# Designs tried in a protein design chat: VH-VL binders against Protein RTF1 homolog (VIP5). Part 11

Target 1, 136 residues: Protein RTF1 homolog (VIP5), of Arabidopsis thaliana (Mouse-ear cress) (q9c950r261to396)
Amino acid sequence: VPTFEDVKEVTIRRSKLAKWLMEPFFEELIVGCFVRVGIGRSKSGPIYRLCWVKNVDATDPDKTYKLENKTTHKYLNVVWGNETSAARWQMAMISDGHPLEEEYRQWIREVERTNGRMPTKQDISEKKEAIQRTNS
Key: E = the ipSAE of ESMFold2; O = the ipSAE of ESMFold2 at other seeds; V2 = 0.75 times the mean of E and O plus 0.25 times the DockQ between their complexes.

## First folded at step 4 (VH-VL)

Design m2 (framework fv_levilimab)
Fold by ESMFold2-Fast, scan of step 4:
Structure m2 (fold): chain C 136 residues (1-136), chain A 123 residues (1-123), chain B 111 residues (1-111)
Amino acid sequence: as target 1 above (136 residues)
Amino acid sequence: QVQLVQSGGGLVQPGGSLRLSCAASGFTVSSNYMSWVRQAPGKGLEWVSGIYSGGSTHYGDSVKGRFTISRDNAKNTVYLQLNSLRAEDTAMYYCARVDYGSDWFGEYYMDVWGQGTLVTVSS
Amino acid sequence: DIQLTQSPSSVSVSVGERVTIDCKSSQSVLYSSDNYLNWYQQKPGQAPQLLIYWASTRESGVPDRFSGSGSGTDFTLTISSLQAEDAAVYYCQQYYSTPLTFGQGTKLEIK
């Protein structure tokens, strides 16, 4: 089971998504990483989920939205738990904050409860290296 | 302040179609998991369908392939499209908000319910 | 699918009495320390109203005479001192897995 630090290092924040949006490596880099999705609000404030990026959805060029100072029709298909939770999200809904340990625990719990796909240590290690190479 | 107002029910023949509407005020439907629950006359509650804030949808086996849940974020309204209706679909249909509340998972109870919309399927 | 079975199917009691309604799950709805079980009250002609969530947490505005208990597969809703306005059908519901399922309901009548 990946540790919280492992997941944190392969969680991509909104500002990084915006920075890499137009790069040719974007989809290959982002797929298999985590994003912190704002899913709504509670009485106590905004709610976030750590989600695994399944693929980039650019199928409708007419459905544009603003991401930071750019305009895009690219969306993320993300999974929380198993495939029944798969959903398409605007990258504008992705948090620019770091994941919280409670969100990491929620993610593990949901993957285990639903018998979903758990990333391997190798999957995480490869994404960590790719992200570090891109930031250098 | 927070409420759900339903419409769109009625009497329809077997094989017919209806679209139920659930208009929200005091909160945004795209920020919550929204559910439809039905109750046949004199019977218990049956979960029918749900839509996550992200747009992913779920259906009970009895309605899968015939019913479609959707939402219009601009109108702050959730819909349930009922197709190929059968006599056994006769029920009061409720829409309900699932509260993304104080707990770690955030979606665990239906805290706000619409008043209900009666659907009668008969010849 | 998880099946919830309530007992009794109906009960008739006097004002001031203690009432218990049981809900049995076909499989455990406990994960880690949380029970994915709720209780609802439905009065005649009205939509259901949330009473208890996470098996034992009382919803805001619900009188303290209502309490929930149990864990895993066996759950109980207790009304410590029945009032006339408590005449209703009570339902348990699980959110452990999809599809979401309800018990068949327990009709509580005041005599």
Scores: ipSAE 0.012, ipTM 0.615, lowest interface PAE 8.1, mean pLDDT 86

Design m3 (framework fv_levilimab)
Fold by ESMFold2-Fast, scan of step 4:
Structure m3 (fold): chain C 136 residues (1-136), chain A 124 residues (1-124), chain B 111 residues (1-111)
Amino acid sequence: as target 1 above (136 residues)
Amino acid sequence: QVQLVQSGGGLVQPGGSLRLSCAASGFTVSSNYMSWVRQAPGKGLEWVSGIYSGGSTHYGDSVKGRFTISRDNAKNTVYLQLNSLRAEDTAMYYCARDTYSGSFWEDYYGMDVWGQGTLVTVSS
Amino acid sequence: DIQLTQSPSSVSVSVGERVTIDCKSSQSVLYSSDNYLNWYQQKPGQAPQLLIYWASTRESGVPDRFSGSGSGTDFTLTISSLQAEDAAVYYCQQYYSTPLTFGQGTKLEIK
């Protein structure tokens, strides 16, 4: 299974989504990476999940929102566990923080519990390299 | 497109009851976290209650045990039942949609659509 | 519960001027690089409207002259090149924990 460090390196923060939004490689780069999404609040604070990006949803050009200083109609369809947990999110709702190890452990458990797809070492390595190239 | 229309306010005596209604159009209330926020004359905003898409409810400490938030999915309407009303409950009551939730979980960052408000006056 | 304190309580400025409104939280609303702090605008006789969320993200349709900044416990709403239609009461709000809470409000009047 991918290590916490592997997943952390292919988790895309909100600021990077905003930076790459207009690039021709955006959709190909982001699909298959992870994003950190908030799922609620308690008396002690926010609760987050590590989610896998299934695809970019740009089907509704009338549904625009601000992502930093840019306007977009692109949304992310993300998965936590298996495909039945798919949810559509504004990129503006994606965390700009690094994932926590407890969130990584929760993600592993949920994929196993739901018999979901675990990324291969090859999948992760390819995403790491692609991200590295865009950051160079 | 998206709108909330409120009704059900009025003048009641202390100890009385009222039911406030908040009818939605252009979206489905069962897919959102819905809030009630009140504003006493000349004062600021106070969050009163909320209901998650799954039906779980929360209340501010000042109204817990006296107010009940509920939802009728068929009518696409959210209600706030006000019981045991006190003079201190006099306020403009707003219903609001909290924005964005996912299909299987909810995370809300702000109240992006508000009703016009319903005035509740508790006076002898 | 988290208490939010705004300053100033009121301010009068001229069209074209810059105005800043501060919001101080009794405890941090920062969690892993995200600040759970919103700003609302309420014009006379109207319901509040969401202006800024995530401390600095502008709601759709909100003019670029509005910006939010800050982190942790100290937040600022800035309006550059003030316009007549900006006369309103501005509220900060935290959504870090329940119950949700608002600041007391800042009344902005145009000279």
Scores: ipSAE 0.100, ipTM 0.673, lowest interface PAE 4.8, mean pLDDT 87

Design m4 (framework fv_levilimab)
Fold by ESMFold2-Fast, scan of step 4:
Structure m4 (fold): chain C 136 residues (1-136), chain A 123 residues (1-123), chain B 111 residues (1-111)
Amino acid sequence: as target 1 above (136 residues)
Amino acid sequence: QVQLVQSGGGLVQPGGSLRLSCAASGFTVSSNYMSWVRQAPGKGLEWVSGIYSGGSTHYGDSVKGRFTISRDNAKNTVYLQLNSLRAEDTAMYYCARESYGTNWYGLDYFDYWGQGTLVTVSS
Amino acid sequence: DIQLTQSPSSVSVSVGERVTIDCKSSQSVLYSSDNYLNWYQQKPGQAPQLLIYWASTRESGVPDRFSGSGSGTDFTLTISSLQAEDAAVYYCQQYYSTPLTFGQGTKLEIK
């Protein structure tokens, strides 16, 4: 099971998504990473889910939206738990904050509850290295 | 291009009813969080009601039990049914889109607003 | 409910001057590193229009003379070189928690 620190290091913030948006390595880099998806708000504040990026959906160039100071038609298909939870999200809905430990614990519980696929240490290690290579 | 076109306002007596309409083009209302925000003459903005893409509805305390938000996905239109109207409900009513997406949650900010529909409750 | 208080309630300034409008929240609207605070402009006879979201991100098409700053409970909207078309009422809005709430508005008049 990946640790909170493992997940945190492969969680991509909105500003990084915006920065890498037009790069040829974008999809390959982002797939298999985590993003913190805003799903609503409560009386206690915003509600976020740590989701695993399954793929980038750029199939409709006419469905554009604003991502920071850029315009894009790219969406993320993400998973929270198992494949039945797969949903398409605007990257504008991704947090620019670091994940919280409570969100990590909630993600672990949901993957276990739904018999979802847990990322391996190898998967996480490969993504850490790819991200570091890009940030150098 | 994204547009929200409103209709259905008017003058009504206290205790009366009106139905406001907000017809959307350039996006699908069932894929967005849609809200109604009102503004009394010379006053500030007040959030009234919202509907998530999944269909769940929310209301401000001042209108709970009297107003009903709904939508017709085939017509791509959002409605606000106003019942048991009071003088203090007199306002310009705006429909607004909070977020564009293909899921049942919306977030963040009101990026597009309708032109507004005036509701006057007077006798 | 989160209460937003703007100051001043109204201000009258000349073209070319710098204007600052403050918005104070009764509770923090900071979650992790994001501030859930927006700014809207409403010109006479028109619907409100989004200017700034996430406290400091300028909406597409909004002139660069508009900027937002602040964090937690204290936020500022700045217009660096006022133009005649900027005469409007400006509103801050929080989307941190339900219900969504707006400040009372600041009326900006051009001398």
Scores: ipSAE 0.264, ipTM 0.737, lowest interface PAE 3.4, mean pLDDT 87

Design m5 (framework fv_levilimab)
Fold by ESMFold2-Fast, scan of step 4:
Structure m5 (fold): chain C 136 residues (1-136), chain A 124 residues (1-124), chain B 111 residues (1-111)
Amino acid sequence: as target 1 above (136 residues)
Amino acid sequence: QVQLVQSGGGLVQPGGSLRLSCAASGFTVSSNYMSWVRQAPGKGLEWVSGIYSGGSTHYGDSVKGRFTISRDNAKNTVYLQLNSLRAEDTAMYYCARGPYDTSYWDLYYGMDVWGQGTLVTVSS
Amino acid sequence: DIQLTQSPSSVSVSVGERVTIDCKSSQSVLYSSDNYLNWYQQKPGQAPQLLIYWASTRESGVPDRFSGSGSGTDFTLTISSLQAEDAAVYYCQQYYSTPLTFGQGTKLEIK
């Protein structure tokens, strides 16, 4: 089971998504990484989930939105638990904050509960190297 | 007040199509998981389809490939497009909010808000 | 798919009596401390309404004579003192996994 530090190192923040948005390596780089998705708010504040990036959805060029200083029709299909939870999100909804350990523990529990795919230490190491190569 | 108001439905021949509408007030459909549940005359409840706040959709095996759930965020409305209708699709169709927690902004548990239902009759 | 089986399918009870409806799941719907099991009431000509969520938590506005209990695979809805307005069909529902499934329903009639 990857540690919190492992997951933290392959969690991509919104500012990095915006930076790499136009690069030819964008999809290959971010697929298999994590993003911190803002799923709503409680009375005590915003709620985030650590989600695994399944793929980039650029299917509808007419559905554009602003991401930082850029305009894009690219969305992220992310998973929290297993494929049943798959959801499409604007990258503008991705947190630019650091992931929290409680969010990591919630993610572990949900993957186990739904018998979802747990990334290996090797999967994580490969993503760390790819991110480092892009000078993140 | 939080409510769902449905429209559409009616009598259609086998192989025909209909579009059902579910208009929300008091909350936003794009921030919630929305479900369609049907009930054949004198029978029990059957979940048909659902849409996550992020737009991902799911379908029951009996309708997969024939029905399409969608939403219009500007109109705060959820739709169910019924294609290739069969006699066994005859039912009262309900839209409902929930049951998944896809947004904690408008906290809910289970399917807590239901539309009044719209009748679909497939007959020749 | 998770199958939910309710018993009895139909029951007739007098006003003031206790009634118990059971729901059996083909697999556990418990994760950690939460049971992904709800109960709904449907009166003739009306849409269903939520009674109990998370197996035992009563929905706001629902009378305290209604209670839910159980865990894992065996769940029970209890009406402690039946009233005339409680005549309805009752359904259990799981959302532990997709597809979402309902029990076949229990019709509650007043004698």
Scores: ipSAE 0.000, ipTM 0.533, lowest interface PAE 12.9, mean pLDDT 85

Design m6 (framework fv_levilimab)
Fold by ESMFold2-Fast, scan of step 4:
Structure m6 (fold): chain C 136 residues (1-136), chain A 123 residues (1-123), chain B 111 residues (1-111)
Amino acid sequence: as target 1 above (136 residues)
Amino acid sequence: QVQLVQSGGGLVQPGGSLRLSCAASGFTVSSNYMSWVRQAPGKGLEWVSGIYSGGSTHYGDSVKGRFTISRDNAKNTVYLQLNSLRAEDTAMYYCARDRSYGLDWYSYYFDYWGQGTLVTVSS
Amino acid sequence: DIQLTQSPSSVSVSVGERVTIDCKSSQSVLYSSDNYLNWYQQKPGQAPQLLIYWASTRESGVPDRFSGSGSGTDFTLTISSLQAEDAAVYYCQQYYSTPLTFGQGTKLEIK
C-alpha cells in the first residue's frame, strides 16, 4: 500500500495540469497519478476525494473550456475506488491544494471496499521520478 | 448547445401557489446540480434552492417548508413549486446549471442560466 | 452565513478606462490554496452570466480584459479597457459553504 507521502508526491495540482497541458508528454505523465476533486461542501468547508487518473479524454474537440490562460478540450477520466466510480472532469475543477491525510485514508478504504486496483510500489516510484524530471 | 427555457410565472395573491418550470436542452439535468436563484425588483441575487444530481434537495432558510424543488428526468425539466406565497417572494426567478461532473460531484459554478420567470405576489 | 460586501455600489467610467470592483467576505473562502469565489455579469433585462470562477479563472468566451484577483477575504474584478457593452451589474458569489451567497452588486455605467 503506498504511503500518504507517496500518494502526495504523485498528486497533481491544477496549476501543474495547466503548465503541462500542451506538452507532448502530458497524457503519459498524468495517467496513473492522482488528482483531488471536490464532491461537496460541509458547514465547515469543501470536501474532496483523491482520485486516480485513468486516462485523458480528448474525444470531443468542440467541448472546450478555459484552464487558466489556456483553452482545452482535454478532460480527465478519474476513478475513486474502482471503475464503477469513473467520472469525466474538467481540469479547471481540480484542486490546487495538497491532499490531506484523511482523504488518503478514505481513498485506501474505498479501493479495498470496492476491490479496486491498488498501485504497486513500483508504479508510484516510477511516477515520482517522472514528475521530478519534469519539474527540473 | 446548452439552453434553459423557463415558464410558469405570473401574478398571484398572498397565500397562493405557482409552479415554475425549467426545461433543459443540450445536457441532462440529472447529471448536474440544478439551482433556483431569485432577484427581487431592483435588488441583488438570492440563492433559493438546489437539487443534487442524486436527487437530494436543499433550501434557503427563507423558503424552507414552503417551496419544493423537483425534477422530471424523462422531460429533462426542473420545477420549483411555490406555496404559501408572501409579498416578499416577489422576484424574477432564474434556474441555473451547476457545472457538476457526476452524481455526487459539484462545482457550484452556475455556467448557464434560464431567461427568468417573473413572480408577482400582490393583492 | 458568509456575507459578501461589494464596493463601490455604483461607478461611472469612460470607454477605454480601467475599473476595479472589490468584494470582501465576512470570513475566508480559501481552502487548501483554492478560493471559492465567482464573478457574474448581469446586463439590464438579462440573466446573470458567469465571468470568473476560482477567483481568477476566466470562463470560456469571456474577453481577456476581464480578470479576477485576490485571496481569502479580499477579491477584485478588474476590467482593463472598458467597452460600451460592459455596462452591467457585477456580482461576486461564494461557494465555500452553504447556503451559497452573493454580494449586493456593483452597477457599472459608461459615461
Scores: ipSAE 0.206, ipTM 0.732, lowest interface PAE 4.3, mean pLDDT 88

Design m7 (framework fv_levilimab)
Fold by ESMFold2-Fast, scan of step 4:
Structure m7 (fold): chain C 136 residues (1-136), chain A 123 residues (1-123), chain B 111 residues (1-111)
Amino acid sequence: as target 1 above (136 residues)
Amino acid sequence: QVQLVQSGGGLVQPGGSLRLSCAASGFTVSSNYMSWVRQAPGKGLEWVSGIYSGGSTHYGDSVKGRFTISRDNAKNTVYLQLNSLRAEDTAMYYCARDYYTSDFYGEYYFDYWGQGTLVTVSS
Amino acid sequence: DIQLTQSPSSVSVSVGERVTIDCKSSQSVLYSSDNYLNWYQQKPGQAPQLLIYWASTRESGVPDRFSGSGSGTDFTLTISSLQAEDAAVYYCQQYYSTPLTFGQGTKLEIK
């Protein structure tokens, strides 16, 4: 099971998605990483989920939106738990904050509850290295 | 080409009832969080009610117990039933779509709005 | 509830000038680097339209002359090189906590 620190290091913030959006390595880099998505709010503030990026969906050129100052039709298909939770997200709605440990624990429980795919430590290690190389 | 076409509304006396309708085209209402936002004449915007794609409903404190939001998936229409109307409920009522089409998400921003339906409660 | 206060309440400016509209929140709407604040434009006789979300992200189709800035409790909507079609009431809105709340609006008139 990947640790919270492992997941945190491969959780991509909105600003990084914007930075890498036009790069040829974008899809290969982002698939298999995590993103934080908001799922609602309480009187105390926003509620987030840690989601695994399944793929980048760029199939509809008419469905454009702004990501910072860039215009894009790329979306992320993300999973929380298992494939039945798959949802398509604008990258503009991905959190620009770091994940919280409680969000990581909730993600673990949901993957276990739904018999979803748990990333291996090797998967995570490879993503960490790829991300570090792009941050030069 | 997303459209929200509203109907209903009108003049009603205090204590009366009205049902507002919001017919959607270009998307499925059961896939989005849908809201009603009102605006009293010459005043600002006030969020009134919302319905999540899963069917859960939420209400502002000023209307809780008096208003009911619902939808008819076959007709692709969202409704707001207004009961026990008061003079301060007089407003233009807008139906609005939240961007998200997820069963789990809502209340981020309203990307499409209906044209509005005037409700006047007087005399 | 979170209360949003806009200033000025109204402003009159000529075409081509810069306009700034401020929105102050009674509580921080910043959570983990994300500012839960939107801006809407409402022209006379029309429904509101989304301009900005996440405090600074322009909605698709919104001209570059509109920009949002700020963080926490203090936010600004800027319209550079004002056009005649920009005459409207502008509203900030928070989605940090329930219930969703709007500012009282700023009326922009073109001379």
Scores: ipSAE 0.222, ipTM 0.739, lowest interface PAE 4.0, mean pLDDT 87

Design m8 (framework fv_levilimab; at its last look DockQ between E and O 0.04; V2 from the best seeds 0.00; counts 0 for: pae E 14.9 > 2, placed apart)
Fold by ESMFold2 at other seeds, look of step 5:
Structure m8 (fold): chain C 136 residues (1-136), chain A 125 residues (1-125), chain B 111 residues (1-111)
Amino acid sequence: as target 1 above (136 residues)
Amino acid sequence: QVQLVQSGGGLVQPGGSLRLSCAASGFTVSSNYMSWVRQAPGKGLEWVSGIYSGGSTHYGDSVKGRFTISRDNAKNTVYLQLNSLRAEDTAMYYCAREVYSGDLWYDYYYGMDVWGQGTLVTVSS
Amino acid sequence: DIQLTQSPSSVSVSVGERVTIDCKSSQSVLYSSDNYLNWYQQKPGQAPQLLIYWASTRESGVPDRFSGSGSGTDFTLTISSLQAEDAAVYYCQQYYSTPLTFGQGTKLEIK
């Protein structure tokens, strides 16, 4: 079972999504990583979930939006728990912050509750190495 | 075309009631965070109320207990019920949509990108 | 509740000049590296229009002369090379927590 540190190391921030957006390696790199998705607000502030990126959807070129200083029609299909939570998300809505341990614990609980799938430690290790190489 | 069309304003006596309507086209109100913002003549903007996609409601301190936000999904319309009106409630009332991801069932809103035309409420004897 | 205070309340500036407008928040609106702060422009007789969200991200169609900066409790809207059509009232707004709140506004006039 991947640890919080394992997941944290493969969680991609909004600024990195924007930086890599037009690179030929973008989809290959980002699929299998995690992103922090905002799900609401309370009196104590924003609420986030750690979501697993399943694929990049760019099939509708008319659905454009601004990601920082760029325009794109690429969307992230993500899950929280299992496939019943599958959702397509604009990258502009992804957090530029690092995950919190409580967000990781909630992700684990939701995977268990829904009998969902998760990456192996080896899958995460390979993704971590790919990310580190691209941060050069 | 995405738009918000407002109605229901007018002149009302102190202590009276009024219901404002905000009809949406080009998007679904139940999938968005919808807000009411008011502006007294010559004054700044004041957030009045909001309703999340999940149905929870929120109010500014100046209207809490007197105003009620609601929606009718079949009519794709948001309402603001104004009760126990006072002279200081005289304002232009705007409804607004907050930015959302459009195709996701999670709500994550960060700005009011679509505004209605405004409807004037005047509270006067 | 989070209170936002803008300064100055009013400013009169010539076309082509640079203008800065400050917004101070009573509490931090920074959460996990995101600043939950918007800027709006309102021209006479019109509804407000969103200019900037997340403190520094320009909304679609907003000219490059508008920029936002700052973090935590202190934020600035900058208009470089002012144009005549920029005469308006500018508002900051926090969306960190409920209730949502606006600054009191800054009126920008052309000399």
Scores: ipSAE 0.069, ipTM 0.677, lowest interface PAE 6.2, mean pLDDT 87
Fold by ESMFold2, look of step 5:
Structure m8 (fold): chain C 136 residues (1-136), chain A 125 residues (1-125), chain B 111 residues (1-111)
Amino acid sequence: as target 1 above (136 residues)
Amino acid sequence: QVQLVQSGGGLVQPGGSLRLSCAASGFTVSSNYMSWVRQAPGKGLEWVSGIYSGGSTHYGDSVKGRFTISRDNAKNTVYLQLNSLRAEDTAMYYCAREVYSGDLWYDYYYGMDVWGQGTLVTVSS
Amino acid sequence: DIQLTQSPSSVSVSVGERVTIDCKSSQSVLYSSDNYLNWYQQKPGQAPQLLIYWASTRESGVPDRFSGSGSGTDFTLTISSLQAEDAAVYYCQQYYSTPLTFGQGTKLEIK
């Protein structure tokens, strides 16, 4: 089971998504990574959930939105728990902040509750190496 | 209606073993988080072990390596195997359901809302 | 592990009075604006019963004289207008992380 540090190192911030969205490697790289999805707001501020990226959906070119200072029609399909929780999100809803250990704990509990699947430590190691190569 | 009925327990000598049972009705054990909580005579509550819906098991430090939580989905029952028992394991043992409800929009954690009646374990030479 | 410390350890008060019970956590149990803190009531010879979850939300069937407040590390259970049936031991409990932990308990007695 991957640790919080393992998952944290492959969690992609909104600013990085915006930087990479037009690169030819974007879709291959981002699938299998994690993102913090803004799912609502409380009295104290936005609420985020740590989700696993399953694919990039760009099938409706007319559904554009602003991401940072760019316009795109790319969406992320993400999972929290198992595949029945799959949902499509604008990348504008992704946090530019670091994941919290509580968010990781909630993700673990939901995967357990739903008998879902999670990446192996090897899967994460491979993503970490891929991210490092693109940052240089 | 929703209920947890416990069985097992009793008097055992140090070093002995017991298996506690917790049979659920009105809900499915495998779809929920289940915990064991114990209370030594005159003392407070101590979380002992949990089994989550995906089958992952967790233990308190004082019982790790000696106790094993498990479940039988066909019997809708959770078990706690107590091995290498010591005098300090003497307690009332409760099983409890932990309510968790979540989606991508908002998560709810409601604590332990259903408790069994308790099963006494006495470890004495 | 997260340690919860309750105060007072015991209290004896009369029917109709207000009682406050404090719970202090060794580290914050606040996450995304929610506090992962429960309160339980245990009457003699009975299993514990959930009173309050998310620090301030009453469980179904719990009288509105029970209220919870606080955030982060400092939490309070308040019983306004105490009734005789409220004699019990009260526990706070965190579900922020495993292992789950309880406060040591506060015994409430009726004079």
Scores: ipSAE 0.000, ipTM 0.521, lowest interface PAE 14.9, mean pLDDT 86
Fold by ESMFold2-Fast, scan of step 4:
Structure m8 (fold): chain C 136 residues (1-136), chain A 125 residues (1-125), chain B 111 residues (1-111)
Amino acid sequence: as target 1 above (136 residues)
Amino acid sequence: QVQLVQSGGGLVQPGGSLRLSCAASGFTVSSNYMSWVRQAPGKGLEWVSGIYSGGSTHYGDSVKGRFTISRDNAKNTVYLQLNSLRAEDTAMYYCAREVYSGDLWYDYYYGMDVWGQGTLVTVSS
Amino acid sequence: DIQLTQSPSSVSVSVGERVTIDCKSSQSVLYSSDNYLNWYQQKPGQAPQLLIYWASTRESGVPDRFSGSGSGTDFTLTISSLQAEDAAVYYCQQYYSTPLTFGQGTKLEIK
């Protein structure tokens, strides 16, 4: 089971998605990482989930939206728990903040409850290295 | 292109009713959070009501119990039913689309990026 | 409810000059590095237009002279080189919690 620090280091913020959006390595880099997805708001504030990126969906060029100062038709298919929770999101709705430990614990519980796929520490280590290469 | 076209305003006496319409083109209202925002003459913006993609509705405290937001998916139109109107409800009423996340089973929206032209409602005795 | 207070209520500035509009929230609208604050521009006789979302992200088609900054409870909209077409009322708006709320507006007049 990856630790909170492991997951935090491979959680991609919105600003990084915007920065890497046009790069040829974008999909290969982002798939297998985590993103914080907002799922609503209440009187107490916004509600987020830590989600695993399954793939990038660019199948509909007509469904464009703004991400920072760029336009894109790329969406993220993400999973929270198992694949029955798979959902397609605009990258504009991805948090630019770091994950919270409570969100990590909720993610662990949901993956276990739904018998979902748990990434290995090797998977995380490889993603961390790839991210570090693009940040230099 | 993406646009919202409004209709249904007018002059009504206190206690009266009106139904405002907001017809969308270039996108689907059932896939977005749609809001009504009003502006009294010479005053600022006030959020009135919203309807989520899943159909949940929300209202500002000043209009709860008197106003009803609804939509007709076949007509791609959002409505605001105004009942028990008061002089203080006099305003320009705008419908607006909140930017949609792309996920129909969760409601997460920000920024109102497309607005209707406005519908004037005047309540006078 | 979260209350947003703008200052100044009105301002008159010459073309080419820099102007700043402040928005103060009664509660923090920051959640994990994301600020749930938008800025709108409303010209006379027109519907509002979205300028800035997430406190600092410029909406497509909005000129580079417009920028947003701030975090938590204190936010600023800056117009770096004012143009005649910028005469309008500017509103901040929070989407952190329901109900959604707007500031009272700042009227920008050009000399």
Scores: ipSAE 0.355, ipTM 0.714, lowest interface PAE 2.3, mean pLDDT 87
ESMFold2 (binder alone), look of step 5: mean pLDDT 90; pTM 0.931

